# Miniprotein binders against q89ai5: the designs that were tried, part 4

Target 1, 221 residues: q89ai5
Amino acid sequence: MLKTILAFDTSMSVCSISLLHKNRKYNIQKECRNNHTLYLLPMIHEILKKNHVSLNEINIIATSKGPGSFSGVRIALAVAQGISLGLNLPHVISLSTILIMAEQVWNNHKISKVLAIITVNKTSVYWIQYSRNFHGLWIKKSKAIILNLSKALEKILSLKKQWALVGNGWDKFPKNILKKIFITNITFPNSKYIISLISANSIYQKKEVLHKIIPIYLNER
Key: E = the ipSAE of ESMFold2; O = the ipSAE of OpenDDE; V2 = 0.75 times the mean of E and O plus 0.25 times the DockQ between their complexes.

## First folded at step 3 (miniprotein)

Design m2 (at its last look DockQ between E and O 0.60; V2 from the best seeds 0.00; counts 0 for: pTM O .751 < .8)
Fold by ESMFold2, look of step 4:
Structure m2 (fold): chain B 221 residues (1-221), chain A 84 residues (1-84)
Amino acid sequence: as target 1 above (221 residues)
Amino acid sequence: SDELQRLADRVYELLEKILQLIQRIAKGVSPDVQDEIRQLAEEIRDLVQELERLGDPELTELASEVEILKALIEALQWALRLQS
């Protein structure tokens, strides 16, 4: 029943490691920018050493799977795979960075409607809407689509219900126009909300076989 | 780009070796993997040094791939040392 969970995210500019051990939660964060490889393993070592937890006490490894930095997402998956293989753990939990940020909105504001806007390029953004049900599940309320900035602005202005905005793409819009919706300042995920998602609903404990994860990111090579 | 292709071929060969190692570990085969992992770590080290020596900005994407493989192998080494 007492699970030890190591969770981490390097999908964006801030790297975060979280540990659940004996029902206590620990978290560290560092600005990594584009140096995710240099920071991730030392940070995992740091949180374990600081809290007197050995790596072999870990039962569950969880990480983000994107969207985000191409290299940053892949480094988190690679480290999760390496540790899990060495500990003879047959699986890794991987969760969307969007759901991690959405759970932070729920934790901080008790808002159940989240709009994620993520930068794709200078002129376009990724758009998706989620709503949290009473079981703690985030349900898609839109298709994931890519919109140019003018179309995205039109959709924001046409929203009839309150939506909390997350992601790094909201800076492409004037702030005075965005006062129509709730701006959360949540632009990157924090790994402590990976643990929150896993605790909120068992659907987020869906495990991936390590062999499957390796072919996924190598197929993009 | 001849040197880029040579380095890319070395990275692909390394990927194949790592994939085969992962499959054996995942299937529960208990080989003496420490020597193989040390060899892979050394190949990665040599590639990192070669890419740094060349310092060619056109090799940036390839260097990123090698860093990902480095992280995987270092994580695996760390976890295996505690299991042995």
Scores: ipSAE 0.658, ipTM 0.853, lowest interface PAE 0.8, mean pLDDT 83
Fold by OpenDDE base, look of step 4:
Structure m2 (fold): chain B 221 residues (1-221), chain A 84 residues (1-84)
Amino acid sequence: as target 1 above (221 residues)
Amino acid sequence: SDELQRLADRVYELLEKILQLIQRIAKGVSPDVQDEIRQLAEEIRDLVQELERLGDPELTELASEVEILKALIEALQWALRLQS
């Protein structure tokens, strides 16, 4: 049976909504900044209406679990929970924002080594590395860590192989140092790659994450 | 502060109501839950308005929690409405 998947992300200031229906993929996005709640539901409604898909045709709802804006991630999860509950769907799929961006790297550049550097504050960045295996699975090659800029710089300089860089943290470093890294300009997760991940591997279909405040309703059934 | 505690208590009470609602819906309770959802939505709106009125930076975290609850209820309400 052809699955209808609604995927969306608000983790990094951009509201990204994607729809898979009858093997066609649709995507809309908008810069939302801190007004995710203002745009998310209307955009979901828009993408459904535009493509003549009824809400009850949705089989899967998927979003990210971060890393990203604390509020943005939680809002997306809450909306996913609310819609799923209303539709009596069994679960919400939640994927790492880094996986979503990594999948885009693979799609656009066919690079299997992805380094994510995301700005945490003026002096610190989030750091994590993933590698895609031959089965299309993204495997962590390092633990997620917050680094000060000096330590991050040291780690960049110590990289022996070429990595594709995702996230917005690249602007914290001199351009000459970044020559060792392929800058992809992927700074936020696009929800269409949530669909790509789910479609490609069953392992990602089982990725359910509980909200810290509001549990996934499936776990309470 | 006493005010912060009062508001926090309201948020926790609201959260409990939402969790109970979720459990009932998950068990297959009928669309009559729409009235309860509407009530919860009103309570959330009232709480948001109160937080906005106070405008206290100390309430920022609480405001964030309420925003999440609001998003959940609005999404649920929206989904149920479109199925009716």
Scores: ipSAE 0.656, ipTM 0.844, lowest interface PAE 0.5, mean pLDDT 87
Fold by ESMFold2-Fast, scan of step 3:
Structure m2 (fold): chain B 221 residues (1-221), chain A 84 residues (1-84)
Amino acid sequence: as target 1 above (221 residues)
Amino acid sequence: SDELQRLADRVYELLEKILQLIQRIAKGVSPDVQDEIRQLAEEIRDLVQELERLGDPELTELASEVEILKALIEALQWALRLQS
């Protein structure tokens, strides 16, 4: 049995909160856009109250560490820090937004090869590839890199096997070029897949010291 | 701008106070911090109001930093109230 887990994400336009309590999983999400601070704490209150769980019963706090919006990633980390400190919980679990989306692909489609393309600006995308092994671990198959659209197109055309695409960068490429790629329409992480990752392999349960969590930002080189 | 630098300095001073408070709480050296947290929350509200009053696009980044600190302090206050 997993302990009681509170998970949340604000790294993209959607705020999501999930709760695992007594082997029951609950989740809520809301499109927050640029108002993550307005919604996050009220939504945490809501999920706890609706499910008759006290904040004091939380054993593990988990959140995303990016890539995502600069402020959005930091808001989730800040709330996680505040709650963990007030509850005297020594560590927080922080997971890549890419892995959260990749685990959604695995849960929904059983596809083990995931390519993330996320918009940085009009001319550039964030690119990373992962493959899931039999033990539930997502292994990097490329370095995380920011590519201009021309170079990203070249890399897409050179892909040797079917990949599932996550992230909002899919719309920057012609549909005929994407024939080798399964377009998932997963463009933001959902916190319930943080819980799925934690359940899939104990390595994702490794707690990090709060002040050593390094957020992954989307920015131009 | 001299005003922008002064506001930036205030935000970074606030950040330093909050980081020091976090370190003390984490070490358990000062369990009674409610007044300090209340004062920090008030300072954050004052900065939010001043940044909104100025409405300067150059202050967008500072406003975002202050909102992050606001989220941290509000979450901390909530969790600590449940301990008492």
Scores: ipSAE 0.690, ipTM 0.852, lowest interface PAE 0.6, mean pLDDT 83
ESMFold2 (binder alone), look of step 4: mean pLDDT 77; pTM 0.714

Design m3 (at its last look DockQ between E and O 0.74; V2 from the best seeds 0.00; counts 0 for: pTM E .758 < .8)
Fold by OpenDDE base, look of step 4:
Structure m3 (fold): chain B 221 residues (1-221), chain A 84 residues (1-84)
Amino acid sequence: as target 1 above (221 residues)
Amino acid sequence: SDELQRLADRVYELLEKILQLIQRIAKGVSPDVQDEIRQLAEEIRDLVQELERLGDPELTELASEVEILKALIEALQYSLREQS
């Protein structure tokens, strides 16, 4: 049976909504800044209505679990919970924002090594590395860590292989140092790659009870 | 402050009501819960208005919690309406 998937993300200032229905993929997005609640539900309604899909046709609700803004991650999860309850869908799929961005790197550039650097504050960045294996699975190559700028710089300089860079943390470093890294300009997760991940590998189809999802925050509220 | 505590208590009470509602829905309680959802939505709206009126930076954290509850209830309302 063809699955209808509603996927959305609000973890990084952009509201991104995607719909898979009858093997067609649709996507809309908008810069929401701090007003995610203003846009998310209306955009979900819009994408469904525009494509003549009823809410009750949805088989899977998927979102990110961060890392992202405190409010952004929680809003997406809250909306997922609200919709799933009304649809009697006891489970949702939640994926790392880094995986979603990494999947975009693979899609756009066919690069299997992804470095995420995301700004946490004026002096610190979030750092994590993933590598895509031959089965299409993204495997952590480092533990997630928050680094000060000096330590992050040292780590960049120590990289032996070329990595594709995702996140918004690149502007914290001199351009000449970043020559060793391929800058993708992917700064937020696009929900269409949630669908890509779910469609590609069963491991990403794991349904979770929403209240058991542990969100990851880049900053405090 | 006393005001902050009062508002915090209201938020926690609301959260408890929502959690109880969620549990009932998950157990298959019928759509007659719509009235309760409407009531909760009103309580949330009232709380939002109160927080906006006060405009106190110390209430930012509380405001964020209420925003999440609002998002949850609105999403639930939307979903239930589409099922009717």
Scores: ipSAE 0.697, ipTM 0.869, lowest interface PAE 0.6, mean pLDDT 89
Fold by ESMFold2-Fast, scan of step 3:
Order: sequence, then C-alpha cells, then structure tokens
Structure m3 (fold): chain B 221 residues (1-221), chain A 84 residues (1-84)
Amino acid sequence: as target 1 above (221 residues)
Amino acid sequence: SDELQRLADRVYELLEKILQLIQRIAKGVSPDVQDEIRQLAEEIRDLVQELERLGDPELTELASEVEILKALIEALQYSLREQS
C-alpha cells in the first residue's frame, strides 16, 4: 500500500501516534494522563519530522472514537477535525478503542476471542466481547454494557470458552476467578493497531464526516 | 453564579464563532482565515488563563470544554501553517 496514514489515540492515559508511509510503520507513545492537549500535537509533529514525511503527504487520518474518558476521546477527535479541515480532507476513519486492543491481541497471540473490561468507577465496569473471523472482522458477541462488579463476576463465571482480557478492569476480580481468562496486560490502545485493522479488512477503511462520528464514552447509558 | 454565567456565555460565543469558521472553511478557502484563527486562539488562551486563575472546582467541566476547543483551533493552525 502507498497510502500515508496518520493514526492517533488519546482515549485513555496514554497518547499514541502512528504513521504508515510507503509500507513502513512508525509509532511513538507517551504517558500523558490528563495532559493530552499538551502532548498530542507536538508528538504528531515529531513523528512526521523524524521520518521525513510532510503533513501534506497524509492521505488518511484515523483515530479512536472510544470507549474512553470524555475529554480524551474528544481531544483526539478535535485534533483530527482541525488537521482534516486544514488539509481539506473531508473524511476520517474512527475505530472502537476495543477493536484496537483486540487487534493487538490477534497480532501478538493469535487469539480470536477478546473480552474487554474497562473501569468506569469504583463499582462499575464497561463490558464487551468480540470474536475475530478468518476475514479479519471482529464480530460483536455481547452487547456493550456497564455492569456493577457482582454482575460482571457472574458473567465471568458463566464463560464456557477461554477469552483474552483487555482493559484496565482486570484487577477488580480475584485471580482464581480469572483462570479461564487469558490476561493480556493490554490496558490501553496503541494507535499502531489502528493501522493493523485498516490493513486487515476493507470495512475498517470506511470514512466518516466528523460531525457524524458518534463518540463512545465510558459513562454512556 | 453571575460570574459563572458570564464565563459560560463567553464559551458559547467562542463555540459559535468556531462553528461559523468551520462552515466557511468547509465551503472552500475563506479570504483570510489565518487572522481569525489567531484571534480565536488568543481568546481561548485568555479564557483558559482566567479559568485557571479562579481555580474553582465548579468550573472543571467548563475548563474541559475550553481545552477541547483549544485542541481543535491549535490543530487547525498547525495544519494551515504546514500547507503554506
């Protein structure tokens, strides 16, 4: 592929930026916590300069749309909107944070069943399950839902097959209950896997006008 | 509360100006958007500094909205500068 893709994510505590240029992939990440606005744009500038790619060479802008923190998700979308407007790129790619982490599981472990558990607050987690088919599509195997810890525990105990766990919610449960779950230690998305998803199946190449992108927030009910 | 209302009104006014700017850019290059973008960036920076000076926990949500607007405008400035 000769397309140049700029991908980034700020949906959680880490800022990550990735660049695909002439089939070469570059990636940088930084623990940004609540300072995403301070770091994101400078890091985009850095990855472009270090790899001798002009902003004008970018063909596709891709970002996550959550689930994630309210501010973090919106900051990435705001930066994508600003850059897209300046470059006269009418559409961007936006992908689920969960699918980004799930594709990392597939790339690293070749496991096709992924369960995401993400902390919402002290007593609640975000829960969703996906399974990857041989065409590279991630098929939803449960509805996205916010569960209290006791309900989440019941669902874990009802799992009949092994699932790979992503997200920071893993530490809310006793280790003995997680015996049927492969804990991946993937607790935040890496924008590198946005590019992996785009390469895996054409469905992930669908572009949206920015005002039609519906962000997913952890507290969406 | 009158101070909060004044700040909220300023945020809404900035949002409206930014939305109008976005619409004009979407229609094709406006005659001179760089000066308007610079002015909006200055207004946003001033508002950020005022909110930080007040340090009021009740203004946290408003401060977050302003930071998002700041990210958009700064990214737009950056991309337009790289175009030229």
Scores: ipSAE 0.660, ipTM 0.845, lowest interface PAE 0.7, mean pLDDT 85
Fold by ESMFold2, look of step 4:
Structure m3 (fold): chain B 221 residues (1-221), chain A 84 residues (1-84)
Amino acid sequence: as target 1 above (221 residues)
Amino acid sequence: SDELQRLADRVYELLEKILQLIQRIAKGVSPDVQDEIRQLAEEIRDLVQELERLGDPELTELASEVEILKALIEALQYSLREQS
């Protein structure tokens, strides 16, 4: 049986919905800023209606779990829970926003080393590094930490290999200092790459019990 | 204030009702609870309207919690309606 996957993300300023049906991928996205609740269900309805897929054909619901906007991350999880309950799907798949952006780097540039820098406030950023192995699995290469800008700059200057940068935090640093980092324009996740992750390695198909889904917040410490 | 505490108590009551409903549905209990869900949706609608009417900045965090509950219940209602 072919899988029909509904995937979505509202963890940052852009909301994205993706649908895999009969081996075809569809994607829509819209800038929602702080209006995630207004747009998510209508966008889900739109992608299903436009592609002639009824809701009960969905086998898998997948969403992002953070890090990201406190309200945005929770909106995606809440909608996933609500739809899954109505469909009698006992589980959802949820994936890190960092992994979703990292998979886009791999898709677009074939670079396997990703540094995520995400703005937390005027003086600090979220920092994490991942490397993709031969099996398509993203492996942590650093702790997930929050750093002030001075400390983050020190770590950037000590990097020994090219790292593809994702997230919105790279604007905090002068570009002439960042010559060792490949700067992407990937500042938010696109749910298309949730489907790519699930397809790339079976470990990403791990299901989570609905009532115990734990979002990842930017300030998880 | 008294109003803040009363609204917070109402939100926590609603959250507990919703969490218990989720647990009944998810853990292998599959009763037809459409009327209960409709009642919860109405309670959420009333609460959203009250929070908007008050417009008190001290209620911002509480309003965001209500928006999360609203999203979950509306998604559940959408899911049930689109299957019939």
Scores: ipSAE 0.606, ipTM 0.829, lowest interface PAE 1.0, mean pLDDT 82
ESMFold2 (binder alone), look of step 4: mean pLDDT 76; pTM 0.695

Design m4
Fold by ESMFold2-Fast, scan of step 3:
Structure m4 (fold): chain B 221 residues (1-221), chain A 84 residues (1-84)
Amino acid sequence: as target 1 above (221 residues)
Amino acid sequence: SDELQRLADRVYELLEKILQLIQRIAKGVSPDVQDEIRQLAEEIRDLVQELERLGDPELTELASEVEILKAVIEGLQLALRLQS
């Protein structure tokens, strides 16, 4: 028997909700521009109502834990934990927004090498590289680091193999510099790939209490 | 009906208050948060009782929305209590 999963993300500019119920996947998303508080709960109600699923039929709640905006990451975690606790469910599953975008690349393009570049401010980007192994695990191939644009440019020019780029940081660099990189235009996570990750490997099924979840913020240290 | 619109307005007013509360919690827990959560929980309980008393089939969608709000507030109350 398959579990019913409610997954959502508000870590960036888009709010997305996904539901797995009786082997069927449903997804809705809306551009919110950091205005996620207006949309999250109504969208959860919408996806449940349209698919004739009651809240108490949910077995697992999953969300992103960043990198993302301070407010967006915390709102998703607070709502996830609130609903989970209110329904007496097991603890929440929380996954990296980078891995959610990376899994989208794998599902759409079958590319296993992903570079994330996300804007931090006018002169700095967040940089991390992952590679997906045969078992569906995404392995870090670089440290997560904040780089000045000049250092990021140097690293891009030094890349030896084809990488798929996710994140909004691509627009910080001239098009001709990015010739060795496949620009995916994936700049925000979609919650349906949270379900894809959970299905890909049991490591992504690990549940934690809220106070043990370490959120990742783009502009908070 | 006027009654249905009044109840819908109350539900969405509570939703807005809860989302604002979540946003404030995201910026850091303040001393007054627990009092506000208690007040919102009371308003939600009152609304649940009113919807149940009316027993109107046209209110099932609002009742579903209130169920989600109740779950969020009750979860937040427990989570904040455990953090302290």
Scores: ipSAE 0.019, ipTM 0.310, lowest interface PAE 4.6, mean pLDDT 78

Design m5 (at its last look DockQ between E and O 0.58; V2 from the best seeds 0.69)
Fold by OpenDDE base, look of step 4:
Structure m5 (fold): chain B 221 residues (1-221), chain A 84 residues (1-84)
Amino acid sequence: as target 1 above (221 residues)
Amino acid sequence: SDELQRLADRVEELVEKILQLLQRIAKGVSPDVQDEIRQLAEEIRDLVQELERLGDPELTELASEVEILKALIEALQWALRAQS
């Protein structure tokens, strides 16, 4: 039986909703800034209605678990939990925002080495590296760290191989330094690649939930 | 501030009520969950209104938490209705 998957992300100022139904993929997105709560549920309703899918036809709910804005990550998880529980679904799938963006890099550019640099504040960036193996699995090549701009610059300069850059942190660095990195212009996770990851590898269907406000999720059952 | 503490306590209590509700739903124990959800939604609405009324920047974090709870309850309510 064909699975119906609803995937969404609000981790990085963009509300992205995707639907897989009867082997067709649909996606809508909107810039939400800090108003994710105003848009997420209405957009989910919109994508279902537009494609004539009822909420009770959904078999899998999937979202990101960050990194991203604190509120943005939490709202997506909360909505995912609410829908899943109401539909009596066994679990919510949550994926790293970096994996989602990395999957887009692979899809668009067929590059297997992804560096994520995400702005944390005026002087610091989030840094993590992933590499795609031959099975299509993204493997961490570094621990996630927060770096000041100077240290991040040093690390960029020390890179021996070409990496595809994702995230919004690239504008913090001089253009001449960025010549060592392939700039993808992927600055936020698109939820359609959540579906891609889930469909490609069973490992991404693992029950993982982040506890922030409500510590009990369906995955703990 | 005393007001911040009061509101924080209310949010904490609300979180606990929601947690208990979610647990009961998950266990299939609660036959009348719709009424409880409605009550929680009303409590959330009251908190949102109070936070909006105060308009205090120091309450921004608390407001964000309440909005998340609101979204959770609305999502849950919507899904339950879809199953009925």
Scores: ipSAE 0.761, ipTM 0.888, lowest interface PAE 0.5, mean pLDDT 88
Fold by ESMFold2, look of step 4:
Structure m5 (fold): chain B 221 residues (1-221), chain A 84 residues (1-84)
Amino acid sequence: as target 1 above (221 residues)
Amino acid sequence: SDELQRLADRVEELVEKILQLLQRIAKGVSPDVQDEIRQLAEEIRDLVQELERLGDPELTELASEVEILKALIEALQWALRAQS
């Protein structure tokens, strides 16, 4: 059976919806800032209506799981769960925001080493490194950690290889010391690369049990 | 503070109702649970209106939780109607 994939991301300020149907890919984007709920469902309706696809035709629901906006990530997961349950699909696919941006780097630049630096607050950043192997699998090359700016700078200065940078955290560092960094200007994920990841390697089709997605609201209050 | 606790308790009860509903649907029980979903949607609407009326910054996290529940229920309702 051909896969019809609905993928979306609202983890950051730009919302994106992507649809794979009959081997054709469609994508729409909108600046949503903090209004993710107002835009997400209407945008999903728009991409389906425009391309004459009924909701019943969806086989796979995929979204990002973070890091990103606290409410934005959770709204996307909630919508994915609601649609999947209503269509009697057994699961959703959720992928790291970092992998989505890394796959865009590969698509745009054919660079296989990605450093993600994402602003957490005024004094700290999220840090993780990935490298893509010849099977299209992104392998962690560091632990995912939160670093203050001084420690992050020390880590940048100690890099021995050239890394492509994604995320919005690079502007906190002096440009004259970023010699090992290629700044990609990829600061937010695009859901079209969720579909690219799923197509590149079956490991990215790891599935989540639907009812477990919602309890995270209770654990983080 | 007492109002925050009262509203938090209402949201907690709503979450439990929703979790029980989701578990039944996940087990393959009939997707035609429209009466329960309509009742949940009404309860969520009432909570959204009360939180907007209060406009209290202390309630911001709770309001965010209610918006997440709203999105879930609206998506579920849409998908169930599209399947029938």
Scores: ipSAE 0.689, ipTM 0.870, lowest interface PAE 0.7, mean pLDDT 84
Fold by ESMFold2-Fast, scan of step 3:
Structure m5 (fold): chain B 221 residues (1-221), chain A 84 residues (1-84)
Amino acid sequence: as target 1 above (221 residues)
Amino acid sequence: SDELQRLADRVEELVEKILQLLQRIAKGVSPDVQDEIRQLAEEIRDLVQELERLGDPELTELASEVEILKALIEALQWALRAQS
């Protein structure tokens, strides 16, 4: 009855791959920067070989759909599409990179309120807030929005409750301004938390046909 | 530039070929797809080499598209071989 899940993410500077097989979880990650295609497939091959799992044994493929770099998000989706089609697996699980980082906060710290700030350009950040309920669902507490740094600073100063900060946008603000925020060192998603999300609530097990997966980009268009 | 447009047209042609291949595979695996995948991989490799040789910053978006096509075809080829 146990399903084998292959999960991976290349949406930011790190490539991460995770494997769930017979109730055991394996994970590898590497700083890949703009070389995602050089590392992703070899790393998938490595995690399978090291753990004596054949590609044919994979039942579910899961990946991030962004937000993240344009190329990075699309490379993970392309690899998921290629493997899925080749294995005759018509459906893939795709999850937000924000939720992957948020689930890491929950797993490591048991903090249910997460603020994601991700750099868009020198003067703008992507902003979104989530809160995890007791059913393991992450509920949006703000609209996903691109903010100028001055507007983002105003929003930070107006926060009443404690929030855990994820994403690389933390470095746009002085740490003394972030006194009400728990600064995590989580600045990129790790694919092992894709598996954690899938295990936490059935809503994250929703499979979609590959051509219906819309990547989430960090741009104003 | 004229060269940029020519390369963009070639990338678009590759995208069309790949989409047609993906549709045929979705309907069933045939012996012919292995040779076609090999040919597409060769076309992608040649295009990657040409883009690298030029090293033109204006080609960054095309290079990204070709990288995505490369990842797709390599992953597909690996998975199909695993099924055989």
Scores: ipSAE 0.732, ipTM 0.881, lowest interface PAE 0.5, mean pLDDT 84
ESMFold2 (binder alone), look of step 4: mean pLDDT 75; pTM 0.663

Design m6
Fold by ESMFold2-Fast, scan of step 3:
Structure m6 (fold): chain B 221 residues (1-221), chain A 84 residues (1-84)
Amino acid sequence: as target 1 above (221 residues)
Amino acid sequence: SDELQRLADRVYELLEKILQLIQRIAKGVSPDVQDEIRQLAEEIRDLVQELERLGDPELTELASEVLVLKAVIKGLQWALRLQS
């Protein structure tokens, strides 16, 4: 028995929606900027209609919980909560934006060590490291932290092995310093990889009560 | 600032109504749920229009909260409409 999964992300400038139905994956994405509310529901309707899937066939609703923009993260969670409530699905799957990008690295490059650097402001970046094990679990290898650029540079220079870099923070550093890092050009999550995570290990199917989902913001301490 | 406080009070009143609605639906669907959701959507629309009329950058935080409320209600309305 295969589950029908609707996944979406609005945590950054791109809106993405993905549908898994009968072992087939569908995906649409659009540059939405600050207009996520205008595009999200029409895009969900579009992906369902084009693929002849009714809303009542959805078994699982999944979204990102950040890190990302304040409004973008909250909009995806809010829409997920509203739809889940309407469908009498009391739990939403919410996954880290970083894990979604990390799973894309694994799917595309088979690299298990991922460093995320995401711009917070002109002088600060969000920093976290993950490593994927044979069971498809991403294990945190560093504390999630907001670093000024000089501290981030020190950490890059101290890396013992090559890491795959995700996030838009790569452009904050000189290119010669980044020679120790594989730059993936993955700078935003794609909801397609939410489905990949859920399929890779049952731990990513953990259901949280809707009011207990805590968003992760880029500029929140 | 009196205008701002009035708008803030309305935003948080809508938030409380939505939380109460969520709690009731979680216990079981009420026969009047669709009418209540429609009324909440109208109140949110009116509030959005008033915030847009003012065009005040200092209202960015309230605008963000209203956007989230709009998203919850819109998602709920959409799901219930397609089920019918």
Scores: ipSAE 0.047, ipTM 0.496, lowest interface PAE 4.4, mean pLDDT 77

